# Ledger of designs, part 11: VHH binders against Ni-sirohydrochlorin a,c-diamide reductive cyclase complex, component CfbD (cfbD)

Target 1, 370 residues: Ni-sirohydrochlorin a,c-diamide reductive cyclase complex, component CfbD (cfbD), of Methanosarcina acetivorans (q8tjz8)
Amino acid sequence: MTQKEISIIHPRPSSIVAALYTLRDLNVDVAILHGPPGCSFKHARLLEEDGIHVVTTGLDENGFVFGGHDRLVEVINKSIELFNPKILGVVGTCASMIIGEEMHDAVLEANPDIPVIEVEVHAGYHNNTRGVLFALESALDAGIIDRKEFERQEYLLIKATEVEKRFGAASKEYLAPSRGDLKYKVAKRLIELLKEGKKGLVIMNAKKETGYMFADITLAVSEVAAALGKKENLVNMANIDPELGLPRVRQHAQYIMRDFIAHGVEIHEIIGGMDEYPIAGEKVSELIKEKYSDYDFAVITGVPHAIPMENLQHMELISITNGPRQVLPLKEMGHEHVLVEIDLHPKTLGVSEIVESEFGATLREVAKEA
Short names: E, the ipSAE of ESMFold2; O, the ipSAE of OpenDDE; V2, 0.75 times the mean of E and O plus 0.25 times the DockQ between their complexes.

## First folded at step 1 (VHH)

Design Z22 (framework vhh_rezetamig_d1)
Fold by ESMFold2-Fast, scan of step 1:
Structure Z22 (fold): chain B 370 residues (1-370), chain A 126 residues (1-126)
Amino acid sequence: as target 1 above (370 residues)
Amino acid sequence: QLQLQESGPGLVKPSETLSLTCTVSGGSISSGGYYWGWIRQPPGKGLEWIGHIYYSGSTYYNPSLENRVTISVDTSKNQFSLKLSSVTAADTAVYYCARDEYYYDSSGYLPEFDYRGQGTLVTVSS
């Protein structure tokens, strides 16, 4: 029987949806859902927003018996003609209902002149990692990632789970997003710290596409500090190594770094890749102990709970995250000011540049009054 | 249909190595997408994750136990095993083998245990 380690009060995506999100991270241009229409349709629309085309073979009852193979060949050929993809994904859905159909044989017959990542999964709310790992294994088989990268991704899945168990998944309580007045108050406090000549760390430890919005906070803090003549009091850290991660994850880091450079913002310490957010905290802790132990405050964005408290206890902490359920655990850890950015994923889908955050906008407004 | 069954000694002396085996039936350890691991529950306390293994042999351990733990897999027998060295009375617990799942959504990865064995009591005493 199925037993859950952590009680989850909202439903989770199926293994099919998990595979599709993994294909997105692998920079797949077109994913074909092979099966009946309707499987994962809601998530397919969101993935379209993020630049991956999701199409379906749309088999009815008759098609499953007499034409699934031929239909998949047709859809592969049409997808290549219509979208000119660099990488194709094929995801078998509801496989137990597709009689006499062989997904791999259809791919061989179509013989596309591009890599194809073939993933066979079925729906299951608590079996989502099957979709992730199968998609990664299929990418390894297709030569899209190598063995070392597969093992790194597997390791990161484990470390992400460890972080969520210890820090992020402790509270089932959902709090309302941070009020505008709270963001205003915290922005005022940050400007006071800068005016007083306090030294600060601005640490972005972000997950993938969320980095586009959290990067705006680093940008806004740097802009305000420069305007106050206090740029030298800031050290910026970010997990935006442009050479680490799955193809789309590397691309996010590259675009964010490009925009920082364009705005004259220096990132003093690269603390890992964007998919390394579960382990980047160890690097941050080491850097603080070695170089930055005399700093007065820190602004931590993205996944603040992944950063150990051991070397942060003497600092005034301003933490900004996307998880309203993370507020209480972060406060219990010792984070004084905890803010939440809302609509993070919807505003960062399909984006290739830094997007405005609510706290960044508030900080820029408050600075005009300074 | 998937079943996991622990086997091993019910009594272990302090300073010795605890060895447990999990036999999987109704499914294959070689199927991708799953981790296979061990969790324990000391009397009157909550569950503690020990570690898990992927069928490829990649292992991940609880940092508090990593110096004493080894998990291995034998795909030909459809089994995986735990060795815990230098045991003390604090290692007395019900030990479960489990299949470990992670959720992935647009925000990241989340843990789940989806199947576990019935549990086996291990007492550490002389």
Scores: ipSAE 0.000, ipTM 0.148, lowest interface PAE 11.4, mean pLDDT 79

Design Z5 (framework vhh_rezetamig_d1)
Fold by ESMFold2-Fast, scan of step 1:
Structure Z5 (fold): chain B 370 residues (1-370), chain A 126 residues (1-126)
Amino acid sequence: as target 1 above (370 residues)
Amino acid sequence: QLQLQESGPGLVKPSETLSLTCTVSGGSISSGGYYWGWIRQPPGKGLEWIGHIYYSGSTYYNPSLENRVTISVDTSKNQFSLKLSSVTAADTAVYYCARGKYSSGWYYRPSYFDYRGQGTLVTVSS
């Protein structure tokens, strides 16, 4: 499945939507859409569920003819009054292109005592990364991120695009729902590996809010291994560096780490930040070569296809991904067991703690039968 | 070479707050890539992780202690500190301050902390 109304993942179907999600990741409290009512409305609802207020200037006939400068000043002042934001975002919509309005002049007139991130993008742009880059450039100008972080984000966007392109052409087919039965069979296999005393790597290479559900798989595997007296046979790796990335991305990593600690789950290796999922595979490969080359199996969650096969070929692989389109490419790469978590976005929007996964729940139940 | 040194009272009365400071020399706690924390060893028992702090100020605590523990950092003095409230005889232990690297686990193992202080004995008694 492609982008849904409920999806908040990258890349986005329009530059306006991409800019809004980037503002969310920058921890913007209020985003003002400067344009007619209803522009990008479907995504605005999802962003509000994820803790960012989305308001619109609602340009009328006068706004189209005479410009919406005064209306934008009014909405900026009202947004500050009503929401007391720490950071404000202003995003030009499809209507802003027609009226040729300078959002910057309105921001200067309103003169708020808080940082403002200004993103002027038009609905006609087809390159999703343009919206992301414009929001990041504005954040750099506002002092919200530094140049080093801007350059890192730009590099990661290039790498994410490469990962997406590698799997785009051949991944149109979806498997019908044998998901419950397949998860049961794979859970049984994992318990067999643990009972046989096999050594395993549990690798979470996840992005943003999806990490909350994939983290439950690490949690469930750790719980089951502990119950079997096999905790010492596991090494947990995760891309949850709490100090790397945009503010909201760091916050996700911090909440996941808090919950791992609360449940007694040890993360042996930090493989990068949550936005580094396209490149974390290099770090995983180095760690396996240096420390874990004698391990027998791996459970890889999130973005398994971003991890190179060259150091995994001798292991039995259990891979859990968030998209059915990834199943065939992963099996073609040599992944033996490939599972999909469903309803990922509806269960992870607006959350700040680990949420139960279908595979985690299945594994916990199968372990009771053992 | 990096050196970590604990300082604070060796005797604390039940119900009071234990306060310890770790002074770091030969390195900066405001450098990235490291976390700074506290571990303890009660008499006749193994090492127990108390908590740690990143150079940014983000803190993580042992769940069994989290309602009683505060770890803070003072980058201007190159120090970090532990406050443990409402102490009992069970809090009697040798307390160590320690440094870990990001690739290490979030609770203590001997291989996870590349440096630690020599330890300071804290006795909780009347």
Scores: ipSAE 0.000, ipTM 0.287, lowest interface PAE 15.2, mean pLDDT 80

Design Z6 (framework vhh_rezetamig_d1)
Fold by ESMFold2-Fast, scan of step 1:
Structure Z6 (fold): chain B 370 residues (1-370), chain A 127 residues (1-127)
Amino acid sequence: as target 1 above (370 residues)
Amino acid sequence: QLQLQESGPGLVKPSETLSLTCTVSGGSISSGGYYWGWIRQPPGKGLEWIGHIYYSGSTYYNPSLENRVTISVDTSKNQFSLKLSSVTAADTAVYYCAKDRGYSYGKPRYYYGMDVRGQGTLVTVSS
């Protein structure tokens, strides 16, 4: 695949795309798209940038007539020779529904000495949930995950759908932030709070790769507080449990934690895994009730709308999210300052270290004037 | 939950065809991702894989038996069957039906693991 175009608004718009991203999260090294050329080309490029090789059987008229079995066996064998993968994925595309049983027959014929995750999805169905579940069921069948982890992922998918449903229902339009001035105003306010000796929570509730950029906000706040002699007034929380989630999700948490340690930043509270962003808010609420009810402000990054307003209403809130459509719902919930990071997804694909955020850079610059 | 049960004659004469049926309960044969197959154990010997079938009808047989073996599915009855022709005394064994993912990492293709297996049925080939 030589695709150069990327999509930044809908990274998982279909069952096939959802399955591919789930395979990535399972540490699949090579994903074979079984079907006609052109299906999911844009997303295949994004996956290549994120470290998964995407190859296709490229079925034509002959492939449709003969079912594609021999071609898939050939592509499986060549992929093993070329890439030496630890785990292989095979995903049905536009033609898969017609020749679905031949995918498993081809895997059986090739008899590879590695796990194969086989996902049969309909290319025309716009059903992200089904694509995720099919890939997870296939991973369970292949012995890549156990039943407990499958059930946990299914539960999280239900909870993520509930969060998304609430968000979509609330917004009829988006409120674009002012270019270049809102971040400066909010950065100045945060520095004022720190100078006044106010106590703050810095809460990262992030989704997978987006954590690499949102983590920079935690870094920037810690750096500025340290420079002001106020580091002891901050509590950092993050959903970066290094032992929870699918293998790639755990890896993201480990890399972010590594970089926090390298920069001398302490994460005082682990609020869950990076796939637990839909439910991490319950843990945040418990911690605030038990230990942090007297705190004056909070900086919340990633998915702030997944954190309940219970016990946050007395705090001054600075919320940073990845999309403009989230601004209005957050303001309606009671978030006073709402900022948006731009180009987040393209800047975090394929990275393995914290990357600079616009708000973090702005905060560091404003602090020089203080 | 899922149960497999073999049925068929306990005695078959040499040169005749052995016919066995496996009835599946607590689950559907039409569930994708699995093969449905037969394995046997002659008295005093190890397990021998006979063959398996994907629910769509695609079959794979042990090469030593492939000229004598036919496996078929009947999704309407939730059953699959084995026919073994031209039997001899060497075909005397306990026969098991099994549900299997049809694929075993690092194993020869003819030694697939059995996720769920029936209790077995003894078949004796004698005059």
Scores: ipSAE 0.000, ipTM 0.177, lowest interface PAE 16.2, mean pLDDT 79

## First folded at step 2 (VHH; framework vhh_brivekimig_d4)

Design B28a (from B28 with S110Y; at its last look DockQ between E and O 0.02; V2 from the best seeds 0.00; counts 0 for: pae E 27.4 > 2, unsure alone 61.5 < 65, placed apart)
Fold by OpenDDE, look of step 2:
Structure B28a (fold): chain B 370 residues (1-370), chain A 126 residues (1-126)
Amino acid sequence: as target 1 above (370 residues)
Amino acid sequence: EVQLVESGGGVVQPGGSLRLSCAASGFTFSSYGMSWVRQAPGKGPEWVSSISGSGGSTLYADSVKGRFTISRDNSKNTLYLQMNSLRPEDTALYYCAKGRTYTVKYSGSYYDFDYSSQGTLVTVSS
């Protein structure tokens, strides 16, 4: 199917933001936005909650005209003084780009005794993957990651893009946001399936920190099944390989696994790392074909649209996503039940434990009445 | 090669009943959801009903809900549509399709099927 290049008119994350999140994943302590004080403000604040210091050079009208070199040097030095970072990130903006700032000159002048990841990026790219790639390239140059990991990340980015273009938010010029199906209704249906003795796959295919909330759904389903005496009817899958991904990503996987164990939930199948959500479906399909072809339903959380439908068509699908714009694509793919965890991402930033989901809570509540 | 062959169509009076069958071959029948779609003269295709591979899940268009029943026999590789209380507006060519279809509220019907057949004609007339 020739990927039709479509003009997407709904907003998407910027490459600047993508770069910042990548720096976070690399456990950068301080990221300096070389731009106006308001640039990426919302995301910067969110990242602060996630443990990375995000500071700005605060470029103003004067800086736009005369440059921001000195200010960047100053902020680099100040950041080092205030936060004593092990790794420093410097991220360009539209402003720095327009001004024609050579960020590297400022870094050279400041001459920090720590690695600096310089990301010359702006928000004018059509694809936010550029921000990720630039950050990774710089990290590679700085010796923070090796070539193998770089290539792995690059591959995953390509695959992620493919998934989004084909089945995700980039699959149409415009996708209206939806709240999805009613959670209590879907919860009732899930309970019915369990009561009927149906066999189910609980598949978490989560993207990085979002897994903290999606994992709650895995917990909730297990709890309810246990209460009904049907726990043996479930197989849990999750992309929480702690050995895969950038440092922060691996940490998420470790924490989530820890919590699963703490709650007595067994993950029967590890289907990849928390950055492998674009390709984890391949493993899922293989597993279904080999081991679980007779199962009746699947609860899929995270990035359901990345799971190939070929081996899912015979199952009743309950999918939970954090993207309101994913509802229609998932429905078109044949996912019968589609739920949305609203504001999931902000709720999972800065956390280190599984966070209760709305659907999980709903499921637990409905089960009490059943 | 995937083959779908519909049967059971015909002429029936309003209020009557028909049972459509679809014989499937060329693929693992139980591994796929199946759907019925119909097309009335001069109109576009309309999703009627879908059933999961296991038969555990069924969906119906609002226009046929309560009157039509989709079912399948995986041992026979056959899909069925029991149509009761037929109305003139049900007159259409009915197609068996490999895959799922779904109607999204306020957004219309969406199709996710790989194969369809030539259809069987259902005529409801006095």
Scores: ipSAE 0.000, ipTM 0.242, lowest interface PAE 12.8, mean pLDDT 88
Fold by ESMFold2, look of step 2:
Structure B28a (fold): chain B 370 residues (1-370), chain A 126 residues (1-126)
Amino acid sequence: as target 1 above (370 residues)
Amino acid sequence: EVQLVESGGGVVQPGGSLRLSCAASGFTFSSYGMSWVRQAPGKGPEWVSSISGSGGSTLYADSVKGRFTISRDNSKNTLYLQMNSLRPEDTALYYCAKGRTYTVKYSGSYYDFDYSSQGTLVTVSS
C-alpha cells in the first residue's frame, strides 16, 4: 500500500537535546548523562567539541532498576576528582525513564562543593522549548543565573517562537527548501549599487555562534566598498553586545568584535546581544527611522525575517539566511534578493573566530573582476 | 583558466547505478563549492546537487534525494556523483559547475559555466 506524505514534516529536536545545548551556553564544565550509554551519543560528541566533558552512568535496564542512584553518586564523585569542574550538569538521557527524584537524592548524597544543574526530562515530550526552560529553571535554582536573566531568556524564547510562527519556517504547513538566488548575480548587483554611490546598511542579526560566519559577510562588504572608495557610504549594525547573554553567548560576541577590530571594520550601531535576534529588529527599525531613512539598500544577515519591514520597504534588500526553507517567506515579505549559507551550523560549532562565508568569498572574487 | 571535464556516463537499465567524475583545474578547488547540473533533450538546465568546498555540506534536488550522493576528493581535484536507483527521467547530459549557485522555481535561473565542455551523457533505458 502507498504511504501518503502528510503536509507537515518540520523536524524538531528533543527536549533532552535542547537542554544539553542550554548547558553549553551556561558553560557547564561536566555533563553527566544519566541512563543507558547509547542515548544521545552524537550530541555528547558535539558538546565535547565545545569544551564540555561528557560522561555517562552507563546503566543497563537492570542497573537502572536496582543501582542507578549509587552509580550516579559514584560518577559525580569521579567527575569532580577527574575534571575539577566549576559547574556540574546532570541530565536524564532516555525518553523511557522518569528519574528526577533519583537524580536529586544522588546529588544530595554526593554533596559536591560546586553548583549542580539537574535537568529532568520526560519520555515522549518533544517540545524543545520545555527543555530550554527546564535547564534555565535549574540554573536559576542553583544560583548560576539570577531571576532577571531567567526572565530575559524566557522572554526571548517566547519572541523567537512568535517570529518563527509569523515569518519563519513554522509559518506554513510546508515550506520547500531552496538555495535562494545566485550568489554571483547578487554579488554583481551589490557591487553595482556601491559603484553608483548608493548608501547601504549592513545589518548582522545573527543567532549565537552562527555569527562567526555571517560576520564574514560584513567583512567582505566592507573590503569591497573600501576597494571601490565607497566605505563611507556604509553603516554597519550588529547584535554583538558583549554584556548580554549566557556566558558562551557573550564569549561569541567578544570574539567576533575582536575580529572586526583586527580587520579595521567599525560597527556603528550595536543592536543587541547575540541571543536577542528575535527582538533586535525593533532597535534596527528605530535607528533607520531616526538616522538612516535616506539609505538605498540593506544587506541583512542571520535572521532577516525578524526585522520589521515598516522602515525597510523603500530599500533594495539583500538578505542572507542559513535556513533553506526561509527563502519563500523572505521573498513574500519583500526581500528582493535572498541567499542561503547552506549547513552553516556545523561549520560554526566549536569555533572561536570568524569563518569565511560562501557569499563573502563570492563577493571578493567578483570584486576582482570589476 | 578554469577547466572542468566530466566522465563516467553511459547506458544503464532502470534501477542501475553509475558514478560520474569531474576533473577540475585552473582554480583552487578546495576553496569553492561545486555542483552537478543536468539537461535533458528539449529541456532547460536542472540543478541536481551541490557540495561545499570542504565537502562537509551537501544539498540535493528533491527529484534525486536519497538516490544520488555527491562527494569530492580535494587531494585529486575531483568531484563525484554516485547515482543509484536510476530512472528513465534521469536521462540527461550531466555537467559539473564551479560554485554552489542554483535556481529554484521561485527565483531567477542562470548557470555560469563553460559550454565548450562535452558533459557526460547518462541514458537510462530498458
Scores: ipSAE 0.000, ipTM 0.085, lowest interface PAE 27.4, mean pLDDT 79
ESMFold2 (binder alone), look of step 2: mean pLDDT 76; pTM 0.779

Design B28b (from B28 with G33A T103L; at its last look DockQ between E and O 0.01; V2 from the best seeds 0.00; counts 0 for: pae E 22.2 > 2, placed apart)
Fold by ESMFold2, look of step 2:
Structure B28b (fold): chain B 370 residues (1-370), chain A 126 residues (1-126)
Amino acid sequence: as target 1 above (370 residues)
Amino acid sequence: EVQLVESGGGVVQPGGSLRLSCAASGFTFSSYAMSWVRQAPGKGPEWVSSISGSGGSTLYADSVKGRFTISRDNSKNTLYLQMNSLRPEDTALYYCAKGRTYLVKYSGSSYDFDYSSQGTLVTVSS
């Protein structure tokens, strides 16, 4: 083998957390954490805001605690009684407390009249890819997704990993967080470009629910351009194909598309589904070569490092990410202006419409002064 | 403790105008999105409009687009709804609602109606 794997030492989510978010994307109504009561509480709270109930076998039920198997059967039955779920997820969190046979036997004993996704996360897994794959394999086995969708998701996961290794958070052993460039300075520059009659691409290449915030930047740029009489100088691209992705991912695309329509903002090019951010850049490159090679600047939101530079390298690039560790890699790729939207998950989990971004707000405010 | 007090309702003829106000207290007003919701007698709540904390983003229900304008004055902790070209179907009790720190469309259970006073009644009749 010729490649050298980079050791990553900065914080990353666990395989258990990755499994939980995959269950959310599958529209699981209740996720049962089978294991210690303290596991994943931060993300459990965030997922509750997103409308999924997260419960644990470590909680007291009616003043008693059973063994691992009996507790799981009881929590399954209580979850069905309390929440009437359409899909139930069970995530095993400790190999020393339970094995897959015990977990499956508890599900069989409870015998729910709904699909159950059973995810075993073995001790020692530090790569969140495994949590995603286990959840998807279980969903395939339960008939919730077909093999075509499983293979597509597996492919996209591989591509997402490649992008992060080459240009993202996994591209160096350690990447320090940064707030990026000053938002008001970049907003002033963007307004200058519009006033000068420059032609711009507004490219949203967002990862799933992050699109709710990054779409506000598309709104803000379109609003300012319209106020300047320059709306026709912009082409909006977005990875919001509503027919691609796991159920929640498709729902995000549908809601964002609805909101663009409600604000009178046209998306001229749909560049993929909201799970296709690792590969949507290929379509962007082909579109630029074919139709937009004479454009002067680009506003790229979401995962800008997934967009190939070949057809962008002579444009002035304004790139907005939610990864504070992404600033250095983007600068090294040649992105001159790099902005960071901080605390994205508290702002986008549980929402069903576009939410205000810091850059969107800044751009609107600076435009009033201009 | 969050409090919202609506005012400015009344009786108008079709085609008339009204401006509703909502005085807010008990929270950092400029940090939160705000919404107007209306409820006609015997019907469920209907979302009307929302505005971000900064006032930079607005959303409107299709039934009111082009006729209603939501705005806010963060120096006065006040939310407004300018209603023009009023129609009989606009007759309702109008409530303001406090949202999240970002713009969230009202759903039947996602906003704290407990903090709205009694709403303000708008009646459009000839």
Scores: ipSAE 0.000, ipTM 0.117, lowest interface PAE 22.2, mean pLDDT 81
Fold by OpenDDE, look of step 2:
Structure B28b (fold): chain B 370 residues (1-370), chain A 126 residues (1-126)
Amino acid sequence: as target 1 above (370 residues)
Amino acid sequence: EVQLVESGGGVVQPGGSLRLSCAASGFTFSSYAMSWVRQAPGKGPEWVSSISGSGGSTLYADSVKGRFTISRDNSKNTLYLQMNSLRPEDTALYYCAKGRTYLVKYSGSSYDFDYSSQGTLVTVSS
């Protein structure tokens, strides 16, 4: 069933930001925002923590009137001088779009000896996936990715959009943010299930770097189960295929897998790459049908709403998301317990190892009393 | 077509017990969680309890926890609610529902679930 197009009135990520994150995923060293100094400021700073230099041309009122060509050339040259990037990104803004800036002309004039990914984008798109697509198209043109990967990414974008429209933050005109259920109560319930000897699936379906924190939940559940002598009752699934995704995405998967191994946690099922969260549910469903149909509960982290409910209908579901606006949709889907890791995204930028989650910590604490 | 038929309701004194049953048909019973929902006069629907498809996990509203027990017999396609220590505030029309109606707690809406059309009336009165 296809969702009707609706007018969403709650804020969503911009295409400019989406483009920046895509450049990050492509291991771009420097991204130049051709726009006002404040454009995407918050996200720019976050991305810097993640290892990509984000600079701005600092377009001002004068630039709005007379153009920013010379400034862009200057910033390109300065960026090369300061950071010696292997790959340079140039990203448009609403300002550059409105004033009709030809960013390519500036790139030609600067004539860098390195690949440049030019992303002509603004924040006026209804779907932020446009920013991703434009970045990927430019990357393809620059020879940074091949056609196969481009098509793969395009497919995943489509699927991601479908998931968000049907079950996610784009599923309604307005979704009120929620903190979800109380973590200690859900922790108690989970421990109760384990104590009773119930069989559980621990499914991490995480989006890219968010996996560093969601992985902690997998660890915590395993630790608690082990403490209770019930570790054999759990099956861990995770979308951490290190062979799939753009370079940074693959790296995340590698690091997370490394850490799982370091902590003695076995991932029994790899359900996809860390960019395949929109379709990982297909594999999950198949696995449940074939191998795990008799399990009693599931702990699902990351993007729970992307997991089809067809084979989950009989299980008690504990879902952990990083989006406050995902709570109601998940509840409507039939997830009994829905938790939100607040500010998860900022906490996972720039990291290279599993980061402790609130729920993980809570679960560990509650288990001490059990 | 999904069919749910409740039975077992009646009049009972405070502190008494009742056992509700729900006969289910029209779907693979064991593949779905089942729930009990109640609606008191003048009030909206209230989620009471849910049970997983296998019966392995059970959930209860705080108001009934420790007093009510949900169970199921998948071989008979039947859902049960054992109600003990009944209170006047338990007076309501009780509905059997296909799925996890825990959502009722949050949305107050039951339109997303397959409910019985009839329900069974439980009256707790001295």
Scores: ipSAE 0.195, ipTM 0.681, lowest interface PAE 1.9, mean pLDDT 90
ESMFold2 (binder alone), look of step 2: mean pLDDT 79; pTM 0.807

